VH-VL binders against q9vjs7. Designs and how they scored, part 2

Target 1, 121 residues: q9vjs7
Amino acid sequence: LRYSQGTGDENCETLKSEIHLIKEEFDELGRMQRTCNADVIVNKCEGLCNSQVQPSVITPTGFLKECYCCRESFLKEKVITLTHCYDPDGTRLTSPEMGSMDIRLREPTECKCFKCGDFTR

## First folded at step 13 (VH-VL)

Design z5
Fold by ESMFold2, look of step 13:
Structure z5 (fold): chain C 121 residues (1-121), chain A 129 residues (1-129), chain B 108 residues (1-108)
Amino acid sequence: as target 1 above (121 residues)
Amino acid sequence: QMQLVESGGGVVQPGRSLRLSCAASGFTFSKYGMHWVRQAPGKGLEWVAVISYDGSNKHYADSVKGRFTITRDNSKNTLNLQMNSLRAEDTAVYYCARETYYHWTFGSWEYTEDAFDYWGQGTMVTVSS
Amino acid sequence: SYVLTQPPSVSVAPGQTARITCGGNNIGDKYVHWYQQKPGQAPVLVVYYDSDRPSWIPERFSGSNSGNTATLTISRGEAGDEADYYCQVWDSSSDHYVFGGGTKLTVL
């Protein structure tokens, strides 16, 4: 039984994308203290991966489709400073302590084709 | 201001059903993934189920899969857990918990932190004959 | 499914540093979160994303994660720190959320 294989048309790669990050901060009583945001540039995985069809005795059709998805193989930590902070009433917070917020995000530095756990990813 | 209040716990016989609810207030409920986490008396925390912010994805611990159903109603700010075919091993305090969330407003992919930053006080479920 | 292992208990003298470990295969490739639970209370997030803190958690709580071990560090331990501590990860391969078995911290 012949199986399908990729033709080498895969182009899974790491691309830059601009995203809008929002972080709400609450106190220990669950009261909102501030919301901070920024537009940041992050890496994402994007591209095509060739799916492969393999013979199988465990499926009704006698074939198993091996879906491949472009996703991260290595992550790098990036610290993002959110520079637009507001109190619950929408007033801009400008003090050094409350006018910005650092958050930590892991972003891809290498992307590869992997077998899909969920082909809708 | 922010509250998660669980209800619907009680004492039931094995094989019976219960429905838990969690009323949310003080935050934009529809932006957050929501969880049920349980704790048997004198035992550790056990994750039970998750539902995505829009209800489109659900996942269950193997111990409850096929018996429990997580749902949400974003118009009423409520999270629910339908528990069928209850067993003695389901005896626990059931907490609803909120995921942390970063709201992505540009681009095509979504990122959420996978921590539970706010918990209700729990509701007790006892499965006893 | 993915398993996290914690010591059942840790004891420290007041003013000393407590270290609570969370073991898992390649846990350094995951984000680790830590919760404090006092008797009869709901858990409280104390460290997330390996090493970040909610703004109301004192700086003496810190975390690290590398290899097969994540560690919660509580410097200058106080009686008020006596609690059960749980580590937690999200396992992307199963979409399961996994807790460690918990560690009881005593401050003698």
Scores: ipSAE 0.012, ipTM 0.646, lowest interface PAE 8.6, mean pLDDT 82
Fold by OpenDDE, fold request of step 14:
Structure z5 (fold): chain C 121 residues (1-121), chain A 129 residues (1-129), chain B 108 residues (1-108)
Amino acid sequence: as target 1 above (121 residues)
Amino acid sequence: QMQLVESGGGVVQPGRSLRLSCAASGFTFSKYGMHWVRQAPGKGLEWVAVISYDGSNKHYADSVKGRFTITRDNSKNTLNLQMNSLRAEDTAVYYCARETYYHWTFGSWEYTEDAFDYWGQGTMVTVSS
Amino acid sequence: SYVLTQPPSVSVAPGQTARITCGGNNIGDKYVHWYQQKPGQAPVLVVYYDSDRPSWIPERFSGSNSGNTATLTISRGEAGDEADYYCQVWDSSSDHYVFGGGTKLTVL
């Protein structure tokens, strides 16, 4: 379930973003085995959504807050290969097995304005 | 520790009403979207309704829209389904289910939903003349 | 309305790999979730968001999703894996949740 659509949806869009990803890998004993990184292009949601705050006599805070956030309506998993791997001593790893690392992350494929939710567990 | 317990099922005649309840425990109920899903005897799963964590948003399957009402009381950790104008085709085991909360996104855990990670054992509703 | 299509049944020998498909228009653009249901029991989430797995689900269960087909893969099939399996998606256009018709897996 997604939150209700807000107004001003046209101001929220899916954009490309270049980010630097880093991941550390540890062995079964908890010792660092390697660190891998790469610059990758991923999607992000960015834009403006309409929000309103108005006085209210029926809320404990005295206000009714209708906040909307630009966020994903669709996500998709993306497999990314981290092509720069280093051992704990900082030496570049070049073997086929240790020289790269595949990771999975989720990125938005579509963005919309949604009523802002509570993301704190 | 995590539990969902449905109640309120029974045998009713067509056109009558029935109210189902789901008691939740073992988690912060008020943070999760909740669902009703039903299964007719020998048939597949059919989504019925969803209610957001704070009750502000509700959606229904077309087959029950206008007849069923989903509600929740976060102070009592209860989910309810008011079923009116019951039909023979509403005969099914009714499950309450919790929607997932977090998934891995951009290197962190974030709220998302879309899947049902915990289910009750269901309560049987039979509509027959 | 969005529709998911599953084969009614799949059979595999013990120790072999079972593959259950879930077809849907551009399903690869959606996240697919899978549920296992044994007779007289409630469904159990076994795979979610295409390929994620609850920690209490064996690693033998995996998922993939691409194009118009999502697949639940059960490696090293056991008798205990016999059950009905359902795929499920959320449809943003209707705000509805959609289940496939279910697949009965037999391990013989």
Scores: ipSAE 0.015, ipTM 0.633, lowest interface PAE 7.8, mean pLDDT 86
Fold by OpenDDE, look of step 13:
Structure z5 (fold): chain C 121 residues (1-121), chain A 129 residues (1-129), chain B 108 residues (1-108)
Amino acid sequence: as target 1 above (121 residues)
Amino acid sequence: QMQLVESGGGVVQPGRSLRLSCAASGFTFSKYGMHWVRQAPGKGLEWVAVISYDGSNKHYADSVKGRFTITRDNSKNTLNLQMNSLRAEDTAVYYCARETYYHWTFGSWEYTEDAFDYWGQGTMVTVSS
Amino acid sequence: SYVLTQPPSVSVAPGQTARITCGGNNIGDKYVHWYQQKPGQAPVLVVYYDSDRPSWIPERFSGSNSGNTATLTISRGEAGDEADYYCQVWDSSSDHYVFGGGTKLTVL
């Protein structure tokens, strides 16, 4: 039997992805104040990672199991401005305060193959 | 105004089943992920289950996997929790909670790292022999 | 599984600043949310995404998150701030939502 000492890396990479973000804002009474949206480009991790299961005489289970998943190795915070805001009636909001909304999200800056279910990062 | 109202709580014996329901109003229910969170008497908050806005994705806490099933009916603005094989440790106030609306499309995936911005008042479930 | 650690209790005098910590492995890489729960009531979101605040939550409430510790800061503490506070994260590896054990804040 062959033993692979590889990192599991295959085709995992950081890619650009266009997404449509939507956020609704409510007041303290639960009434919708506005909905804001925008099309934005963010990073994602995508690709294939090598996984394998093989017989082993050195493990209690009798098998060596190595499962790898494509995921982020580094993240960065990104502030995104949603520039299309509307009131509950669907009217475009244009005021400086209500016409846009900043939101924060984290996106990958680097991607690689990690053991699936690994919490060490 | 927005409202979440839980129902279906009660007293049951171990091994029995119970179905909780949460009625939502005042917002577009079908846009939001929904959660069940429970709190044992005098204890902290424990996440139980989540269901995505369209019901396509579900996740459960390890403590309830295989026993609880979360469902939703967007046409009725209802969230449900089927609880089977109930145990004494399942005794708690059960809250339904709405996940904050950070939603995006264009991919085949969605991240749900959001907070719980609105909660119901909870329904008490007691499991005792 | 991912674990969040909070002190069981924190005390502060009226008008002083309370700080409630939430510890977790590389918690700075996660978004932390905070909930306030008063006796007999449902939890209320007070801080989300580390430092964002609902518009109806007073500016006295703020949050920070770096390294292995997130902190909820309540400036100019009032009697009405006395409550249990919970931190919460989402763990992508397990697809679980995780709460801290909660901190009881007493305003003396």
Scores: ipSAE 0.039, ipTM 0.725, lowest interface PAE 1.9, mean pLDDT 87
Fold by OpenDDE, fold request of step 14:
Structure z5 (fold): chain C 121 residues (1-121), chain A 129 residues (1-129), chain B 108 residues (1-108)
Amino acid sequence: as target 1 above (121 residues)
Amino acid sequence: QMQLVESGGGVVQPGRSLRLSCAASGFTFSKYGMHWVRQAPGKGLEWVAVISYDGSNKHYADSVKGRFTITRDNSKNTLNLQMNSLRAEDTAVYYCARETYYHWTFGSWEYTEDAFDYWGQGTMVTVSS
Amino acid sequence: SYVLTQPPSVSVAPGQTARITCGGNNIGDKYVHWYQQKPGQAPVLVVYYDSDRPSWIPERFSGSNSGNTATLTISRGEAGDEADYYCQVWDSSSDHYVFGGGTKLTVL
């Protein structure tokens, strides 16, 4: 990732988090075929970063702002299996083909303080 | 049935502006990241811009950064591309495309996969003097 | 910037297997997606995440990715498979999406 690094990294950590993940699947005509979900453990970034706002006579806004946020510096990709699948009517799918869904997920491997205005998708 | 329909294309002179729109239907528009991809006549596909499901994040190709703005209105199921300072090299068919989707529940942020699973028919933009 | 390299054209006889390559630096560490585009039509996703396939895409279409090369394989090639094929990745360093130059497949 291309981000400006900040200060206060000692307070920004990579933590484990349990989340409920959902994915919808559609056919070639855009009709919903199924919805799959599961509770999964993923990495997250959490912590405090040093920010400051000072008066300035050289900026148009009258302030110099340096704001930093705890976020990912590196990502990894992994496969997650969603084991609870349902048809559009809410009926549980149990067949080997339709009862589960593999998805790819990106999660942080390292967290740091970056300028808050630097966003990733 | 899912549909993506682009509009707003036409012929313009260099330096002028044009606004493209993409109307989405048949799916929950507000859950998906959306893209613009263009293709010059007889050339390959070129990614232009992406906007996240809630519009909070945007990214642009270097070739259009500073000139193009991607926006969305989830209440109207529309994706837009404001194109300013148009150049001859911007001549292309412009496609809107949906990125595959998964999400966190209960107020957490949503993720999108990297593939474009559905595309519109495209709208032609011609920039010429 | 990250670059994907495809051969400009590939030709196969009907019933033969076509292989279209997509080269990129350590592309095996990325997920690769493939699109088919027929003349006058929008692109269609045929393979995603290296080797997954939409259910409406024939099993003749498959994908692999390792090292510096991803490959789209089309077995038992048919006249209807004639099209341009594009590989695509997401580049985490630039937050950009990148397409290959495209490969024209001819079935003769």
Scores: ipSAE 0.032, ipTM 0.653, lowest interface PAE 4.9, mean pLDDT 86
Fold by ESMFold2, fold request of step 14:
Structure z5 (fold): chain C 121 residues (1-121), chain A 129 residues (1-129), chain B 108 residues (1-108)
Amino acid sequence: as target 1 above (121 residues)
Amino acid sequence: QMQLVESGGGVVQPGRSLRLSCAASGFTFSKYGMHWVRQAPGKGLEWVAVISYDGSNKHYADSVKGRFTITRDNSKNTLNLQMNSLRAEDTAVYYCARETYYHWTFGSWEYTEDAFDYWGQGTMVTVSS
Amino acid sequence: SYVLTQPPSVSVAPGQTARITCGGNNIGDKYVHWYQQKPGQAPVLVVYYDSDRPSWIPERFSGSNSGNTATLTISRGEAGDEADYYCQVWDSSSDHYVFGGGTKLTVL
């Protein structure tokens, strides 16, 4: 771990993570038709980003700490099939039509350090 | 169960302002990106604006950029559209619409290529002298 | 900047298959969504991501997308299918959502 101004020696990388995904599906009348879920492996950004401490006359302590956060810089689409679908009463749905649901999400393929709270897309 | 109800439409003169509201119920509003889409009388659909699930990101059609502001209040389950400097060509039914997929609690994923799976009934805005 | 082109109208006989096209440059590289709108009503999603269907939409509705043309197909057309149909994409170059001009389907 080291501190630097601007670009520096950070360890911010893309890692695999297990998450639980849930998708609710409603009909045209707004009535719930099913809830589908799965445990899936997706990418996330994780790692160390350097923080900096510098003199400041603005803060009560005379110092200012700037934080950098490990966040995505490039995303790609991933299709996930949710295979655990249930009706509103909690009964498992097993037909080919209702027993699974494909969803699409964007997951990180590249991660970098950005100043915390200043990143906007 | 799930509802989107627009309000705040009316007849106004060019150059005036209106504020539209969309009340959401029956789903977890704070996890969905939301859109405004309009339709001039006898014409097709035109996308107006989008706001991300947490309100941090917004985009506008060129025809309204700088004049319209999309906002949301997740504590009240409301989507808003502030429409300033209205023109005759802004005359339309305004729909609020939600994205098909919601923000996943563990990760920060958004689908910019998402569809609009539920729409409100619309509110009419007429801009004429 | 990105333009989607739909025929203004399509007519089919009852029981026949209706095909509604949506033209765009390299539209096959985009995901296409389709909405049905009946008079005085809000649009409803019938097909999304080119060929996926909400669970409440009958399997008679299907979609395809290749090259410069996406197509909504409605098999065994019924009078209840009479509506305006819109295609829609997200355009990455403008970061905007774009609708086609709409197609009026008549079943007679």
Scores: ipSAE 0.005, ipTM 0.614, lowest interface PAE 11.3, mean pLDDT 82

Design z5
Fold by ESMFold2, fold request of step 14:
Structure z5 (fold): chain C 121 residues (1-121), chain A 129 residues (1-129), chain B 108 residues (1-108)
Amino acid sequence: as target 1 above (121 residues)
Amino acid sequence: QMQLVESGGGVVQPGRSLRLSCAASGFTFSKYGMHWVRQAPGKGLEWVAVISYDGSNKHYADSVKGRFTITRDNSKNTLNLQMNSLRAEDTAVYYCARETYYHWTFGSWEYTEDAFDYWGQGTMVTVSS
Amino acid sequence: SYVLTQPPSVSVAPGQTARITCGGNNIGDKYVHWYQQKPGQAPVLVVYYDSDRPSWIPERFSGSNSGNTATLTISRGEAGDEADYYCQVWDSSSDHYVFGGGTKLTVL
């Protein structure tokens, strides 16, 4: 272990992202009962992580490269209400029981640089 | 009605190849990640492979990596599994299975939903001499 | 190489509550899904994300996940619940999907 490449340039962090979620609901016979969707804001991990190269007799090139990836270190559950529900014919469903759908999503709350499992050289 | 119908199973000798197909209908195939899951006679479920909704990412179980190739054709609503260098331990019912559509993206890496909410009825592959 | 462990079988008297366990290292940090498979049939998703149910699955089916153990609970067990039950996770470190070995539920 000697020197990291690109010292001081890491910026792996948790960022907000807008995504479009779609959930289809089916009956026991596999027939679609409704499709619900929403645009929601969730967290994602994004950023740069430093990699390093060191001398080694183990690899074919004579160097060992270690790669680091920006990934979640902690996840939290978030309940998301999908507010746009439609029947199979595309008609908007507006009743209290069919006009929305709650789903559960795991989203990152903390992101860090981790050694990439399959990117080590 | 949503359907997944597997075909292409049969009896083959070790070292030979088979190609399985899964025909999808009743849902928007191109929006879902698709899997192959197998079950040896009298045994439990074993995941085999996944392909992302657009075909851009593929992952394989260690037991089949390098021998099996998963592909899809979204214009024909078909999922395929090319199985080469078959072994006796590949003997199983092969199911195609659909992921639940809970899509979100992490950096350059694709996260797919990890539950299988709909399964075909399977096709039997027997590898014996 | 993540491993899920299930008991091979569980028996319950009719009308009683069955509990099927799924053991794994830090499984409480993962989302656990459960499948029911009756003889000659494809598996059916009965619980996902530890404790959620598809809308067609009776409320008698519930799930929990904490520490090293996830549990599928079937209240008021009946003959129609006899099946094999599998737990499943996605392992982010290997990007593999892992099933437990399965549990045969018998309602005596």
Scores: ipSAE 0.005, ipTM 0.621, lowest interface PAE 10.7, mean pLDDT 81

## First folded at step 14 (VH-VL)

Design g4
Fold by ESMFold2, look of step 15:
Structure g4 (fold): chain C 121 residues (1-121), chain A 129 residues (1-129), chain B 108 residues (1-108)
Amino acid sequence: as target 1 above (121 residues)
Amino acid sequence: QMQLVESGGGVVQPGRSLRLSCAASGFTFSKYGMHWVRQAPGKGLEWVAVISYDGSNKHYADSVKGRFTITRDNSKNTLNLQMNSLRAEDTAVYYCARETYYHWTFGSWEYREDAFDYWGQGTMVTVSS
Amino acid sequence: SYVLTQPPSVSVAPGQTARITCGGNNIGDKYVHWYQQKPGQAPVLVVYYDSDRPSWIPERFSGSNSGNTATLTISRGEAGDEADYYCQVWDSSSDHYVFGGGTKLTVL
């Protein structure tokens, strides 16, 4: 503790984040057909990894060594249903085919420190 | 109506520079990740670069890394590609393309497996002597 | 670097089903997206996340992905389906986006 540099701890972990997702759907001519949204919970990787970090410099005199970044080591598919859909006039869409929109994505379920720029699966 | 319009293409000698622009309209540009994709005459598609919705994260194909710089100006709804040290093999039509997801304040997380749901019509870059 | 392999061409008779393959090592662990490109035009997204379609793309276009092969299936092929078709993934190892070489579909 008393002789530490204050940057020796690693705490890379998977955390839940509440986010607001919006998807605008357009036709082939680029005209809006609907906009759908929802507040959803997704995972993200967050934390510090033991590495040397330096600000961007115009003329570098030294190089960063052993840079590590908190990144996903395992991804899991998640379907997110956007349940609030509206037409271009702002009218709520409630039909089964237009009243919701499913968004598929992979989100991290495990996060680890990796050398920056070196991603696995 | 959503539009992506590329400009700034032309004919240049090897070793020269060129700056491409992509003007976006009809959607909330600042909430979408953006890409450059190129296609050499008679050839297939090649991804060039990506920039996140807020400009905080950028990635490049190995063939252009260190020579090309992707940037965006969300106040002007423009995507740019600065192309330095151009080579004959950079000759292509350059498209800008947007990601399908609308992003809201994700901080350090970015969805990277997204598709490109809307493309511009491209601008031609020819590098020859 | 990650490589996607497509046949250079596929031919089908009108009304028949075309299947365009996209080969990659463990491609079933990735989301595959498909684009249609007609001469002189920009690419158009036709299938994404393996099997989803934009609302204006007809149900005749479908996709699947497992193991080392993703497949774009175009049922009841029409002359209007003649185009080049590209598969595309994101490769987590390189953090790059990768396209296949493209497949020319002809309907005769």
Scores: ipSAE 0.114, ipTM 0.731, lowest interface PAE 6.3, mean pLDDT 83
Fold by OpenDDE, look of step 15:
Structure g4 (fold): chain C 121 residues (1-121), chain A 129 residues (1-129), chain B 108 residues (1-108)
Amino acid sequence: as target 1 above (121 residues)
Amino acid sequence: QMQLVESGGGVVQPGRSLRLSCAASGFTFSKYGMHWVRQAPGKGLEWVAVISYDGSNKHYADSVKGRFTITRDNSKNTLNLQMNSLRAEDTAVYYCARETYYHWTFGSWEYREDAFDYWGQGTMVTVSS
Amino acid sequence: SYVLTQPPSVSVAPGQTARITCGGNNIGDKYVHWYQQKPGQAPVLVVYYDSDRPSWIPERFSGSNSGNTATLTISRGEAGDEADYYCQVWDSSSDHYVFGGGTKLTVL
């Protein structure tokens, strides 16, 4: 899903980030065939969003704080190639078929300030 | 305690309309995308529609496109599905489901392709002449 | 349209490991989610993002995904695991959420 534009976007932007991805491949019997990984560059959202504090009669403290976070407003699919593959014994795989693995994920194309959410796994 | 409660199901004739509702509680409703998923009697699950957290984006299965409308009222923590021009093949239990939230991982926001982590109990819709 | 294929049924003896497959073209390039549904109940997410698990789901449930097949593995099967299991993906070409046909797991 895509998100609408928030407020306070003055310091929220799309940046590039290097991340480490790892994926295991199993056969239909659940036996591991290989593990592939790579350091890849993906887009991320980063920046400071302005929070607001205002008096409130409905809160115990007498104040209501609205926190904003920089996050994606638009996403696109990206194909990533994991270029380091190893067999279960830890031996590097070098064949054209087994030496790399393509995966798909979505990354941000635009970032905006939104009210902060719960991101607990 | 997380809870989704569907209502509005019933028996209707083909060509008629029906409006389903889903009441959400136990979480910040306005922060989550929501889905409708249906299941015909004795059959599998079929995705119906999705609406973004703020209602700005909607998407439908081809089977219901042009006939069904998904909406939400974040002030009331309510998800709705307006079903028009109902057909016999629309007979199913209709579930509302919450989309998983994005997570902060590896020092960045991580998108995980959408799963449904909480479901309602479902409401039965029967379309028959 | 993208199609996911599951076996209609799988049987396993108590204490043994059940494996439910979900076939799809290059499904290994997608993220696969799995749902458990017991009779008369709503579906429950048991595995997501190929192999992640909600904290309230037992560790006996695990997932893998590669090539053209995703697999839900249920170790130490018990009677309470009897249910229908559905795999699910998001298809970028159609922007549809796609479910498999479901697999009935029986613990003998």
Scores: ipSAE 0.006, ipTM 0.613, lowest interface PAE 9.5, mean pLDDT 85

